VHH binders against UPF0145 protein MJ1413. Designs and how they scored, part 14

Target 1, 103 residues: UPF0145 protein MJ1413, of Methanocaldococcus jannaschii (q58808)
Amino acid sequence: MGGMITTTTPYIEGKKIIKYLGFVHGVASVYVTVKYYEDVKDAYERALRESEDTALIRMVDNAKKLGANAIIGINSNYAMVGEKGDMIMVGIYGTAVVVEEDG
Short names: E, the ipSAE of ESMFold2; O, the ipSAE of OpenDDE; V2, 0.75 times the mean of E and O plus 0.25 times the DockQ between their complexes.

## First folded at step 11 (VHH; framework vhh_7pa5_2)

Design k4 (from e3 with S54Y Y100E; at its last look DockQ between E and O 0.58; V2 from the best seeds 0.00; counts 0 for: pae E 6.3 > 2)
Fold by ESMFold2, look of step 11:
Structure k4 (fold): chain B 103 residues (1-103), chain A 119 residues (1-119)
Amino acid sequence: as target 1 above (103 residues)
Amino acid sequence: QVQLVESGGGMVQPGGSLRLSCAASGFTFDDYSMSWVRRAPGKGPEWVSYISSYGGDTIYADSVKGRFTISRDNAKNTLYLQMNSLKPEDTALYYCARSERYGWEYDYWGQGTQVTVSS
């Protein structure tokens, strides 16, 4: 349970930005593991989702260390890596900020 | 009906160990990543640890890193938290939580198991 507001937009409706704390990111690499009852497509989709989750948790943790209560402008990048193309690498990033109620 | 039932809590002295379990039912357990979250007296919820659906990736809060180990047994639909070198600051109600697809939200929680570390 985080209390961190996260958004892809440069602002948060109803809030004002009172401090910019800087760039934050999280990176994850996840091997694709196919379960014995599973289609390969489903294994890749699960690995992608979990790499995103891991990267997001790391980014949020880094933002908390800076004293942020929100991250704006979130974006992500993906790559298939490894000699067999069996690893998904994800980078998620944004700008850590402090916000408060606009009114 | 999704259910998560924590157990294994108790009272221990500082430096002691406990192993928490979370029994999952009503969903395909090995499709979901899981977390432990704790709530200390008078405080809000604090994320403790995360494990991927297949068990290969684990992440820990700095306050527990090196002392706690998250694991899962997908054949038994069970999540675990091995807690070593316990401190009074670890006193809390510990919940297991199922992660939403979008990473930082939890859609189902257990009732919690109490861990008390006192001299």
Scores: ipSAE 0.080, ipTM 0.490, lowest interface PAE 6.3, mean pLDDT 85
Fold by OpenDDE, look of step 11:
Structure k4 (fold): chain B 103 residues (1-103), chain A 119 residues (1-119)
Amino acid sequence: as target 1 above (103 residues)
Amino acid sequence: QVQLVESGGGMVQPGGSLRLSCAASGFTFDDYSMSWVRRAPGKGPEWVSYISSYGGDTIYADSVKGRFTISRDNAKNTLYLQMNSLKPEDTALYYCARSERYGWEYDYWGQGTQVTVSS
């Protein structure tokens, strides 16, 4: 599949931004299944990784829909949610852009 | 060695159903998110569906929403795609793809299983 350049920086070295397509984001929430793990930290780290992966692909998909070939200024945050605080929510966001293609 | 082997493809009439399977080996299956990707004749690869490593989340391309269901059995190291209400435009080679650990792309693909929807 076509590549998508992803970076946390506001620019891509050697690439001119041709068009700004706008804000893109992905969000995911995953239950922390503490009872199935001997070490509580493992359950939380697993949930975090899973939610990050899902949030990332959602953001990338949204960028592709806009016609982007790059996402700049990527950042993320997370929060514990749920009535029992047993869910981790991750948000990943950036700016979808079109950068010049290699000649 | 990482291996992904798809199966379950075939020829069906429009409105029919198929269930694809992907047998994974050579890695810790539940550590990786998985996707189905398809490639129709003369077209580029099209992402079909995604499932997170532990199956907590599923995502579908708009073209297959409501018709396809992705699932996984981590105990059996197997990925599934239930395809209902199949259309001629679903005709493609369907690949099982492993998401790279620290990215959004795929680092391993199977050889694919052919799905043909035709009256």
Scores: ipSAE 0.401, ipTM 0.750, lowest interface PAE 1.4, mean pLDDT 92
ESMFold2 (binder alone), look of step 11: mean pLDDT 86; pTM 0.866

Design k5 (from e3 with Y100E E105P Y106F; at its last look DockQ between E and O 0.04; V2 from the best seeds 0.00; counts 0 for: pae E 14.5 > 2, placed apart)
Fold by ESMFold2, look of step 11:
Structure k5 (fold): chain B 103 residues (1-103), chain A 119 residues (1-119)
Amino acid sequence: as target 1 above (103 residues)
Amino acid sequence: QVQLVESGGGMVQPGGSLRLSCAASGFTFDDYSMSWVRRAPGKGPEWVSYISSSGGDTIYADSVKGRFTISRDNAKNTLYLQMNSLKPEDTALYYCARSERYGWPFDYWGQGTQVTVSS
């Protein structure tokens, strides 16, 4: 995420795509763990935020390995998984590309 | 063969410090992001922290922010967790875990190293 442009749109205004590097995603899953003084709803929200952050970082790392400087068309999905439905899984994905200034 | 070996656990008093290490072998370590996960007695696994493959990005569970520091030395294929201001609630088996692109978030983890925080 440092120098990586990330967007949900299929294009980046002012840039042109010079190379399509392929599908990238990041996936994260965490069990929901209630801290000693924490409300259960807050525990689920925290687990979701942590899963999202982890998934995003993993996607960006994967794009960097492909030589990308941008990820376009980013989307996400969410699931409650695990034997008791007590694990949050988040998938974030997009298309890794190389862009340069248009013009 | 992929291998992750945790070490550095032990018994410490509340407020003490420990540094955990995870020695990685059998794969290109600097291609993978890594995490620490812990399992307290009678509880399920709890994610603790994350570090990107380069070491440039880190994320922490709220319960350990400001007390724990994740780091890596890609030249030595080693992941670390510096644990300061330890509390009895930190008592757990600590595992290092490797993520796999396009798979379940963790495809390999070690046997764990026990951390016990007791007076």
Scores: ipSAE 0.000, ipTM 0.115, lowest interface PAE 14.5, mean pLDDT 81
Fold by OpenDDE, look of step 11:
Structure k5 (fold): chain B 103 residues (1-103), chain A 119 residues (1-119)
Amino acid sequence: as target 1 above (103 residues)
Amino acid sequence: QVQLVESGGGMVQPGGSLRLSCAASGFTFDDYSMSWVRRAPGKGPEWVSYISSSGGDTIYADSVKGRFTISRDNAKNTLYLQMNSLKPEDTALYYCARSERYGWPFDYWGQGTQVTVSS
């Protein structure tokens, strides 16, 4: 992920946390559209993947801005929004940290 | 493997009723919330109704409130959608979908059952 270490765990095996930089997150909302070549299932899955990717990228960018080289304790939350339930919202969040570099 | 199989669709006149079923297999049914989602030709998908794993909580889209009732029989691993007072705009392919986490997102879908409301 562009050199950023990402993990759902609060610890990275073999690496010492040097500094905690704080909470980071990324949020994305994607409207579910059904293309002519796919069914509803595929459309939702595609939208989910897109929203996850976008949210993750945003979180990573926010972490980079803080000078982080790792994000720990990553978690995600999902919501179906829109009047027709045709928008997927994804929030990804974690703690930006600086871990020791490999010697 | 996880399977969802819808049935009960068909053609009815406006004002008619249908009862859809979704037979679930390959997983612990009562651990998962379920939803109905429909798609009409030329339109985007529309979430119809949600029911919690225990069946204690139900939610409906505004478009179907008062007309549709979602239910489940966990002993039979079956999800239901009772559709009353059907309208032409209810015409769609109806899918049952399993919720992966907190009712969203959906991780498994059935093949769908066609509902056509026409005079």
Scores: ipSAE 0.232, ipTM 0.618, lowest interface PAE 1.5, mean pLDDT 90
ESMFold2 (binder alone), look of step 11: mean pLDDT 85; pTM 0.858

Design k6 (from e3 with S99D; at its last look DockQ between E and O 0.40; V2 from the best seeds 0.00; counts 0 for: pae E 8.4 > 2)
Fold by OpenDDE, look of step 11:
Structure k6 (fold): chain B 103 residues (1-103), chain A 119 residues (1-119)
Amino acid sequence: as target 1 above (103 residues)
Amino acid sequence: QVQLVESGGGMVQPGGSLRLSCAASGFTFDDYSMSWVRRAPGKGPEWVSYISSSGGDTIYADSVKGRFTISRDNAKNTLYLQMNSLKPEDTALYYCARDYRYGWEYDYWGQGTQVTVSS
């Protein structure tokens, strides 16, 4: 199954970068639903994971639109937002590229 | 063992509607974001829609925005895709896929359910 290669490194071992397609990113915000969790920590960790997943798929989708088969140098940040600090915002970003195909 | 079983496909006329279901088992369903992916004859897989683990966030491919709705019932371990205003170009095998966050797009998907839109 072929899919988008994602890495935090600036290169992919064994693969040559054929083309740089540019900056890509994804952002997502998720409410922390503390009232449904016995441990508030679990609520926040879950919200963070969900935000990360959503941001990641958005970035990957943006990379696909550019014709990329890989995203390199991926990084992320997050912030607590909302009037009550009850929302987690995550941003994920990298460089969309085309690497040589296997074969 | 992770299992995903799609259902609800069929043949409909253009403008018709279908509702796909995906029964998940073998893993904690509400810990994972899920996607629908389709593959039309002679074409590669195409991502259709994404839903977060809790269902709090959804996104769609441009080709299906305004027509398709993804949802999930975590209590029933089931993923859904409501497809309205179907077009011939929506004809494809539709897969339920578990999102994989560590590099590749999906780590598991079902055998698919066939959707055919034709006059």
Scores: ipSAE 0.019, ipTM 0.258, lowest interface PAE 7.0, mean pLDDT 88
Fold by ESMFold2, look of step 11:
Structure k6 (fold): chain B 103 residues (1-103), chain A 119 residues (1-119)
Amino acid sequence: as target 1 above (103 residues)
Amino acid sequence: QVQLVESGGGMVQPGGSLRLSCAASGFTFDDYSMSWVRRAPGKGPEWVSYISSSGGDTIYADSVKGRFTISRDNAKNTLYLQMNSLKPEDTALYYCARDYRYGWEYDYWGQGTQVTVSS
């Protein structure tokens, strides 16, 4: 996403953290929709990737609202949800920060 | 060979509308989430909007929320961006991008279509 650095590590090589802005979180739930021409396994894998994409974008949007240009310490969690277990839920979280280029 | 071709750009006055299209070929379009990304003169890439592979989820940058609408037609392998209430700050080269890292990184980009908003 454009200018937002995301990482699972507590630091970014070549950057200096100048401000800690706090916890950020993104969540998404995606229905598993099997296309009539496709393998069920592929449908689940696509739904997983979609839920991760959506959750990441939402977390980045929330970090931008705090004034961040990076998110560190990112982690995620997953659950199967819905009445029929046909929805994948993803939660992604991290610490919003402001970084500058190292000298 | 993956190909993304944007079209529909042009010059408009503030408050005008444009509809951008992106024709996709060389891959199974409905297996991928897609984004629009723009690049204003002298600035780095700015993400504009995202749509899931099915079209079931759409997300917008705050700067365009309520004015732009992303959509897709998976039967026609085409991505769209309806741009309403255009402002001079929307002036940029607009790219169609295929998601590589869950909406964070993009592995294929089109050549872009220029949108210019000036009075």
Scores: ipSAE 0.012, ipTM 0.377, lowest interface PAE 8.4, mean pLDDT 84
ESMFold2 (binder alone), look of step 11: mean pLDDT 85; pTM 0.859

## First folded at step 12 (VHH; framework vhh_7pa5_2)

Design m1 (from e3 with S99H; at its last look DockQ between E and O 0.76; V2 from the best seeds 0.69)
Fold by OpenDDE, look of step 12:
Structure m1 (fold): chain B 103 residues (1-103), chain A 119 residues (1-119)
Amino acid sequence: as target 1 above (103 residues)
Amino acid sequence: QVQLVESGGGMVQPGGSLRLSCAASGFTFDDYSMSWVRRAPGKGPEWVSYISSSGGDTIYADSVKGRFTISRDNAKNTLYLQMNSLKPEDTALYYCARHYRYGWEYDYWGQGTQVTVSS
């Protein structure tokens, strides 16, 4: 996964997009568990971060499979799911592209 | 100071197995997702496997799916990689890497442990 450029912008300054490879995404879900030493707020933030990490790796992996060296226009969303709202789902998505390498 | 120390590498024949370990220190281990990355001779680094901070999610590169298993013991601050059905193409220096807290990239690497698969 090394070398992947990731940005929320539609362009990468100084780099020309050589090829658009298509939409890529990653999704992850994590149950919120409250540890004995943390409050509920911290537990939810921790679960969110874990979900984000996993979703990012999945997206980057999918981009690599397409031969991308960059993902542009990255965005994310999340939802609380479950009857108790105790699961966080995160989706991260962008456009896999090939940008020119530095000369 | 963040430290990652890999161990368990060695030379094995094709079809053999190895178990790699990564001892982590200097940070709250269970707050960070971890990956194994390998570098074969003459090649760039290749992501091998990922495990989330809690260990609840694992992801594998297609090249190692079904053969490798990543795990972690947060109580022992240790990351593991069980490698079965090893192939010559698995020959590489294997690193454990910590994922950057605010992104997917790696912010710390170990020194690596050498895995050589050869008949």
Scores: ipSAE 0.843, ipTM 0.918, lowest interface PAE 0.6, mean pLDDT 94
Fold by ESMFold2, look of step 12:
Structure m1 (fold): chain B 103 residues (1-103), chain A 119 residues (1-119)
Amino acid sequence: as target 1 above (103 residues)
Amino acid sequence: QVQLVESGGGMVQPGGSLRLSCAASGFTFDDYSMSWVRRAPGKGPEWVSYISSSGGDTIYADSVKGRFTISRDNAKNTLYLQMNSLKPEDTALYYCARHYRYGWEYDYWGQGTQVTVSS
């Protein structure tokens, strides 16, 4: 979603936090589908990338709805799920904040 | 090298429909998630909708949910936006944008296609 500062750190250098808007997260899961002639490990990596992309956009959208311009303390969790262990689930989370220029 | 070309804009009456297209070239289209972004007169860019690289997941801004449908045809390297129940506030220049990295930044966008909703 452009225009949203995202970071894994608890602060943003040069900015000060003027509002804490709360915990935000995004979750996505994608079935691993092996393309013809594709190495299986590449299929898992591609599914992970797709799941990460979607989870991140969901988290950013949720933060925007709270009025945030930044998300700090971002972390993620991954799991293989489904009856056959053939889905990659990604959860991405952080703290939605409003920041402004420091000084 | 990367090229995104939007089309399908025009003038419509309130309540009308339009279908936007975005032709992609110069990259492996089905490796990238994509978004539609719009810029209304006198305003900054507003994200409209997102679709994952396979097309398996879609996300919509609240202002368009239930009225707009994003889709993609990875065999034709084309992204679409079906816009129904159009309102005057949907008037904007609409851009097709490619997400960089894991999907929160844009690295390429087209020139846009104008949508104007007025009586």
Scores: ipSAE 0.484, ipTM 0.783, lowest interface PAE 1.9, mean pLDDT 89
ESMFold2 (binder alone), look of step 12: mean pLDDT 88; pTM 0.888

Design m2 (from e3 with S99T; at its last look DockQ between E and O 0.71; V2 from the best seeds 0.66)
Fold by OpenDDE, look of step 12:
Structure m2 (fold): chain B 103 residues (1-103), chain A 119 residues (1-119)
Amino acid sequence: as target 1 above (103 residues)
Amino acid sequence: QVQLVESGGGMVQPGGSLRLSCAASGFTFDDYSMSWVRRAPGKGPEWVSYISSSGGDTIYADSVKGRFTISRDNAKNTLYLQMNSLKPEDTALYYCARTYRYGWEYDYWGQGTQVTVSS
């Protein structure tokens, strides 16, 4: 429903890039909390997923603001931060573009 | 079976308020980030607001910042949207949408609840 094409590839097969709008990214940080019913591994994975979700929507929103209908070359990084390493920071980035619409 | 059921819509005058609810079932609610999306007459769908799975992060479209508040009660499997200072341009069918686990897209939506802002 977002109308945004997202890909990790530098192009979209069958679609011409009409315009490059520039670099877009989203960042999110989530504290790792261990619930009583999960192990530490699961807690970290859960935090990672949450941070990824948030970072993704931020990137997409930023791309929309530029008038993009696609984001290409998407990549991501993450880091453990905080004195105790109990926070996961995720960055997701790509290039916002306008591709030709299907007829 | 995943189900999302919106409620709370209605007709209000400009400047009025509404509170939308979305009852979720059929999945582990607190594992998923959620969003509100709306479709105005003659327009495409517009993302309105996002809330992370734990509720720790919220994001808003520029058009609703400062007026709308998204929240969730994971114990009740319910998503909320408090809409204040409503404008005629907020008139739309409002959908509750579940974020796809490995992406920004949505894999499930409700049937929507109608919000009409008119004098």
Scores: ipSAE 0.821, ipTM 0.909, lowest interface PAE 0.6, mean pLDDT 93
Fold by ESMFold2, look of step 12:
Structure m2 (fold): chain B 103 residues (1-103), chain A 119 residues (1-119)
Amino acid sequence: as target 1 above (103 residues)
Amino acid sequence: QVQLVESGGGMVQPGGSLRLSCAASGFTFDDYSMSWVRRAPGKGPEWVSYISSSGGDTIYADSVKGRFTISRDNAKNTLYLQMNSLKPEDTALYYCARTYRYGWEYDYWGQGTQVTVSS
């Protein structure tokens, strides 16, 4: 199942950019919760993955609202936040575009 | 190995309610975000709702906001969709889907459960 093409590059091989629709962004944050007998590293990685998943789908949803079929130049930023520094916040962003087949 | 089994579909009148369930097995359920996706007659797949692996974040398609509620019980390896104020346009085969890479792609789908809203 596809729909929105996402890439970190400024172009998509085999596609031509027809419209630039602008900056899009998705943000999420998750508390790091250590499960019983779990290594702390595993808890941080799980929270990071959860934040990334949520941020990505939020960015894609925002791009769809602009009429995009692709997002190029995707990048991300990370921060530890919260009262006790126990939340991972992830921001994912890119440029929403409309592409069509090249030739 | 991975198995997703949807249930709870049926026929209802407009304005009615249904609760869908999805039983998951063969993987660590609480490591994965999950979605409901639907396919109306003659149409392609339409994403309905998303829930993060912990259940801490939920996201809804605009067409179902305020009417549908996604939830999960990680102790029971079960995903739910409460559907209220059902409309004829909600008629579709509803699939439970496991997130593959990046939260927008899915690698496993259930068999689907049919929801029919009589017009």
Scores: ipSAE 0.464, ipTM 0.755, lowest interface PAE 2.0, mean pLDDT 88
ESMFold2 (binder alone), look of step 12: mean pLDDT 86; pTM 0.872

Design m3 (from e3 with S99R; at its last fold request DockQ between E and O 0.75; V2 from the best seeds 0.71)
Fold by ESMFold2, look of step 12:
Structure m3 (fold): chain B 103 residues (1-103), chain A 119 residues (1-119)
Amino acid sequence: as target 1 above (103 residues)
Amino acid sequence: QVQLVESGGGMVQPGGSLRLSCAASGFTFDDYSMSWVRRAPGKGPEWVSYISSSGGDTIYADSVKGRFTISRDNAKNTLYLQMNSLKPEDTALYYCARRYRYGWEYDYWGQGTQVTVSS
């Protein structure tokens, strides 16, 4: 999402944190669906990527609502969920902040 | 090579509707989540809407929620944005953008299609 800096690190080199806006989280889940003639591992990777993308956008959207321009300390967790264990759920989280240029 | 071609822009009166299309080629379209991003005159890029690679999840910026609808047809490699109840504030160059497969950014976008909402 444009203008939002996202990083796994607790700081952004060249920037200073001027506000801490709090914990932000995005979650998504996607069924693993194997396409015709598709390798099963490719189906799992595609589902994971789809879930990660959606979770990220949700986290960023939540951070924007808090007035953030950056999210630091990003981490993620995943689980196989659903009645048959055929759904990948991803949670992505971090700390929403406002940063500005050092100097 | 990856190509994204936006179309469907134009001039409309406030309250009007437009449907934007984005034709994708040179990659496996249904492996990628997509967004619409717009750039208004004198402003930086503004994210408008997101759709997951399967089309199962959609997310909208608050400024367009309830008025715009993102969709995709993975069989036709096409992304859409239905824009209803258009306002002068929606005037912008609209881009379709592809999520980077191995990162958090958009790695390809088209040249954009202009939407102008004015009397």
Scores: ipSAE 0.524, ipTM 0.803, lowest interface PAE 1.8, mean pLDDT 90
Fold by OpenDDE, fold request of step 14:
Structure m3 (fold): chain B 103 residues (1-103), chain A 119 residues (1-119)
Amino acid sequence: as target 1 above (103 residues)
Amino acid sequence: QVQLVESGGGMVQPGGSLRLSCAASGFTFDDYSMSWVRRAPGKGPEWVSYISSSGGDTIYADSVKGRFTISRDNAKNTLYLQMNSLKPEDTALYYCARRYRYGWEYDYWGQGTQVTVSS
């Protein structure tokens, strides 16, 4: 998505933060379906990856709307949700910033 | 080897419609989320739309919301983009891109299909 710089670090080496645009996040939930998988691990890992993929896109889209070209301090967490506990929910969050080259 | 092949592009008048397809091969298609990305002349890549691996979630850029619809047929290993109410500013080379499984953002792109909207 436009080459957004994403990092878990609070800074980007070789870059300077010229503007802080604020907290951004993305959340996604995916049902875990095990019936088509021989190994239950595959079902859960697939669902987790899918949730992560969607959450990342949502966070980055929110950052883009603010005019960011980077997201720093990215972190994530997840939980089993739903009345039956059959959904994986992932939250990904960070700080949207504008960076430029720093000599 | 991983392959993504776009098709369905062409020239249409403003207000027209096109349906793009992306044929995927060389990998387990339903394990990967996919996106459409476009590049207009003189501009950088612009993300257009996203669809999760199962197809359960779709996301659109503000510029195409209400006009474009992303979908996929995992049984056919195919990604689609239905484009309605096309505008001149939609003119671009349209790529399908595979989300990078282990991070951000994409690891494979197709060759692109040209969409030209002009009166």
Scores: ipSAE 0.887, ipTM 0.941, lowest interface PAE 0.5, mean pLDDT 95
ESMFold2 (binder alone), look of step 12: mean pLDDT 87; pTM 0.876
OpenDDE, look of step 12: ipSAE 0.836; ipTM 0.914
ESMFold2, fold request of step 14: ipSAE 0.503, 0.455, 0.426; ipTM 0.796, 0.771, 0.750
ESMFold2 (binder alone), fold request of step 14: mean pLDDT 87, 87, 87; pTM 0.872, 0.876, 0.875
OpenDDE, fold request of step 14: ipSAE 0.879, 0.882; ipTM 0.938, 0.939

Design m4 (from e3 with S33H; at its last look DockQ between E and O 0.86; V2 from the best seeds 0.00; counts 0 for: pae E 4.5 > 2)
Fold by OpenDDE, look of step 12:
Structure m4 (fold): chain B 103 residues (1-103), chain A 119 residues (1-119)
Amino acid sequence: as target 1 above (103 residues)
Amino acid sequence: QVQLVESGGGMVQPGGSLRLSCAASGFTFDDYHMSWVRRAPGKGPEWVSYISSSGGDTIYADSVKGRFTISRDNAKNTLYLQMNSLKPEDTALYYCARSYRYGWEYDYWGQGTQVTVSS
């Protein structure tokens, strides 16, 4: 799944966009669980990171399916969900593109 | 020292099942997402499945969806891959890989366990 260029910018310096493949995204949700040795704050941060990582992998996978070698304009959002607010939902999205390969 | 040791591979007939295991040591296992990656003869590495550090999320390559199940036992520092309905195209060396950057890159791999599906 590696080899994907990812950036929050609309362009990649030194690389021409050959083709726009379209919108890609990934979503993940993780329950916050507090380990016995960590603070609640740390637990939430850990859950957030896990959600982000999973969402990102899903987005990259979707981009790969389209034949992309780069995702530009990446952005993300998150929400606390669940009746107790104990679940973190993260969405990551961008534009899958094909950029020229290095000569 | 980080170590990943795969086991459970073998030869099976099409439609058969195998269960792979990966024993992890040398790091805090439950802090890392894990993946299975395979390499078929003459082909590049192919990502197979991902599982988050807590085990709460799993992702599968389309080629194995519905047939493979990734799981982990953090208490035992072990990663698993249940492979059902095996096909000849599943023949490959299967690696356990520790996620590195943002979860889709890997910094450590095992030596692999061979899975051969043949009639």
Scores: ipSAE 0.625, ipTM 0.839, lowest interface PAE 0.8, mean pLDDT 93
Fold by ESMFold2, look of step 12:
Order: sequence, then structure tokens, then C-alpha cells
Structure m4 (fold): chain B 103 residues (1-103), chain A 119 residues (1-119)
Amino acid sequence: as target 1 above (103 residues)
Amino acid sequence: QVQLVESGGGMVQPGGSLRLSCAASGFTFDDYHMSWVRRAPGKGPEWVSYISSSGGDTIYADSVKGRFTISRDNAKNTLYLQMNSLKPEDTALYYCARSYRYGWEYDYWGQGTQVTVSS
């Protein structure tokens, strides 16, 4: 982990792309659980954050397996899923690349 | 005042097992993703394993998959690492690390607990 540059942009200022390694993707889902003394919207926000964070780490791990040092064009999708609609699923994706300094 | 205290390290023969613990205080433990990070002699830090704040998701470095199990007890504010089938390559100072931001940056970690695997 660490050392991977992640960005929503198609390029990284000051670096050039020397290799395109392909599409990478991470997915996670978390049940929404309400703690005592917690507003329901806070429970949804916490579940979303956990799902996002885990999905991002999974995508980065997959990119490292391809030999990438950066992921460009990152985007995400969200869905409510599960039998009772009580899970938040996040899919995060991007293009794994190898970059080096421009100069 | 964040505090992380690792314990459970020691000397063990190859093939042996150890269970590391990390006692957390000074923050709301179940709001944070946690990781184990290790540093072998003469090497930089190497990430070992990650567990999400709820404990619902875990991720392992390829070098430890199938041998190590990360877990947490949010009621006791404690993080664990069960290490089985230990190899000399696992010799390192092991740190409990609190994840900052997206779960791969760390803002706090303890003093570490030494694990030594040798005959």
C-alpha cells in the first residue's frame, strides 16, 4: 500500500505515463447498523465511508499486483443492495499505470 | 491523546505461532480502520494487514496470506494479529497503526513488539 498515486484526473502533473496496465476495480459492501444514541443519517454515512475506504484499498492492492505506481481516472458507483435494501455497496475503478518524472 | 500499545512478541522457532495484541486508548476505536506494519532489520516499513473499522473486511499482504489473521474486539478497544507457520522472514518489529484517511495512511502507531523467528 502507500506510494500509489491516486487521482480522478487522466494525467499527473509533472509525470509521464510510460505503461498502461489496464482497468482496476475494488468493491466493498457494508450493512447499515444504527448505534445507540445515533441519528440514522450518521449510520448511513459511517457505512458509506467504510465501504468507500475498503473498496479503494482493494483497488490499490489490485493495481499493485499489476505493477502499477499510479491509478488515473478514478470514479465510483454506489448502490443500496441486500435482501432488505440494508447494505451500501461501493465500486471504485480506474486505470492502472506506471509513471515516471517528466524531467 | 492517542495511545497504541503492542504486546505478544517473542522468540519462536520456524513453524511456530504467536498472537500479537494492541491496546488502544485516547480515541473512539471503532471509528478507525487499523493495520499491522512491520519493520525488518535494515529495511523500511512493510504493510502486513488491514481491518476495517467494523471488522467486516480484512486485507493481507501476499507474503502473509493464509498464515496471519487480523481481528479486532471493538468492545475491548483491542486489535489482534494471529501469526501461524512463522518463517525467519517474518522477523521484525511489529507496529499497530491507526489508519488516517482512506485506510493506507497512518497518523499514529506504537513502539512496536519484537518478533524473532529462529532456531
Scores: ipSAE 0.218, ipTM 0.611, lowest interface PAE 4.5, mean pLDDT 88
ESMFold2 (binder alone), look of step 12: mean pLDDT 86; pTM 0.872

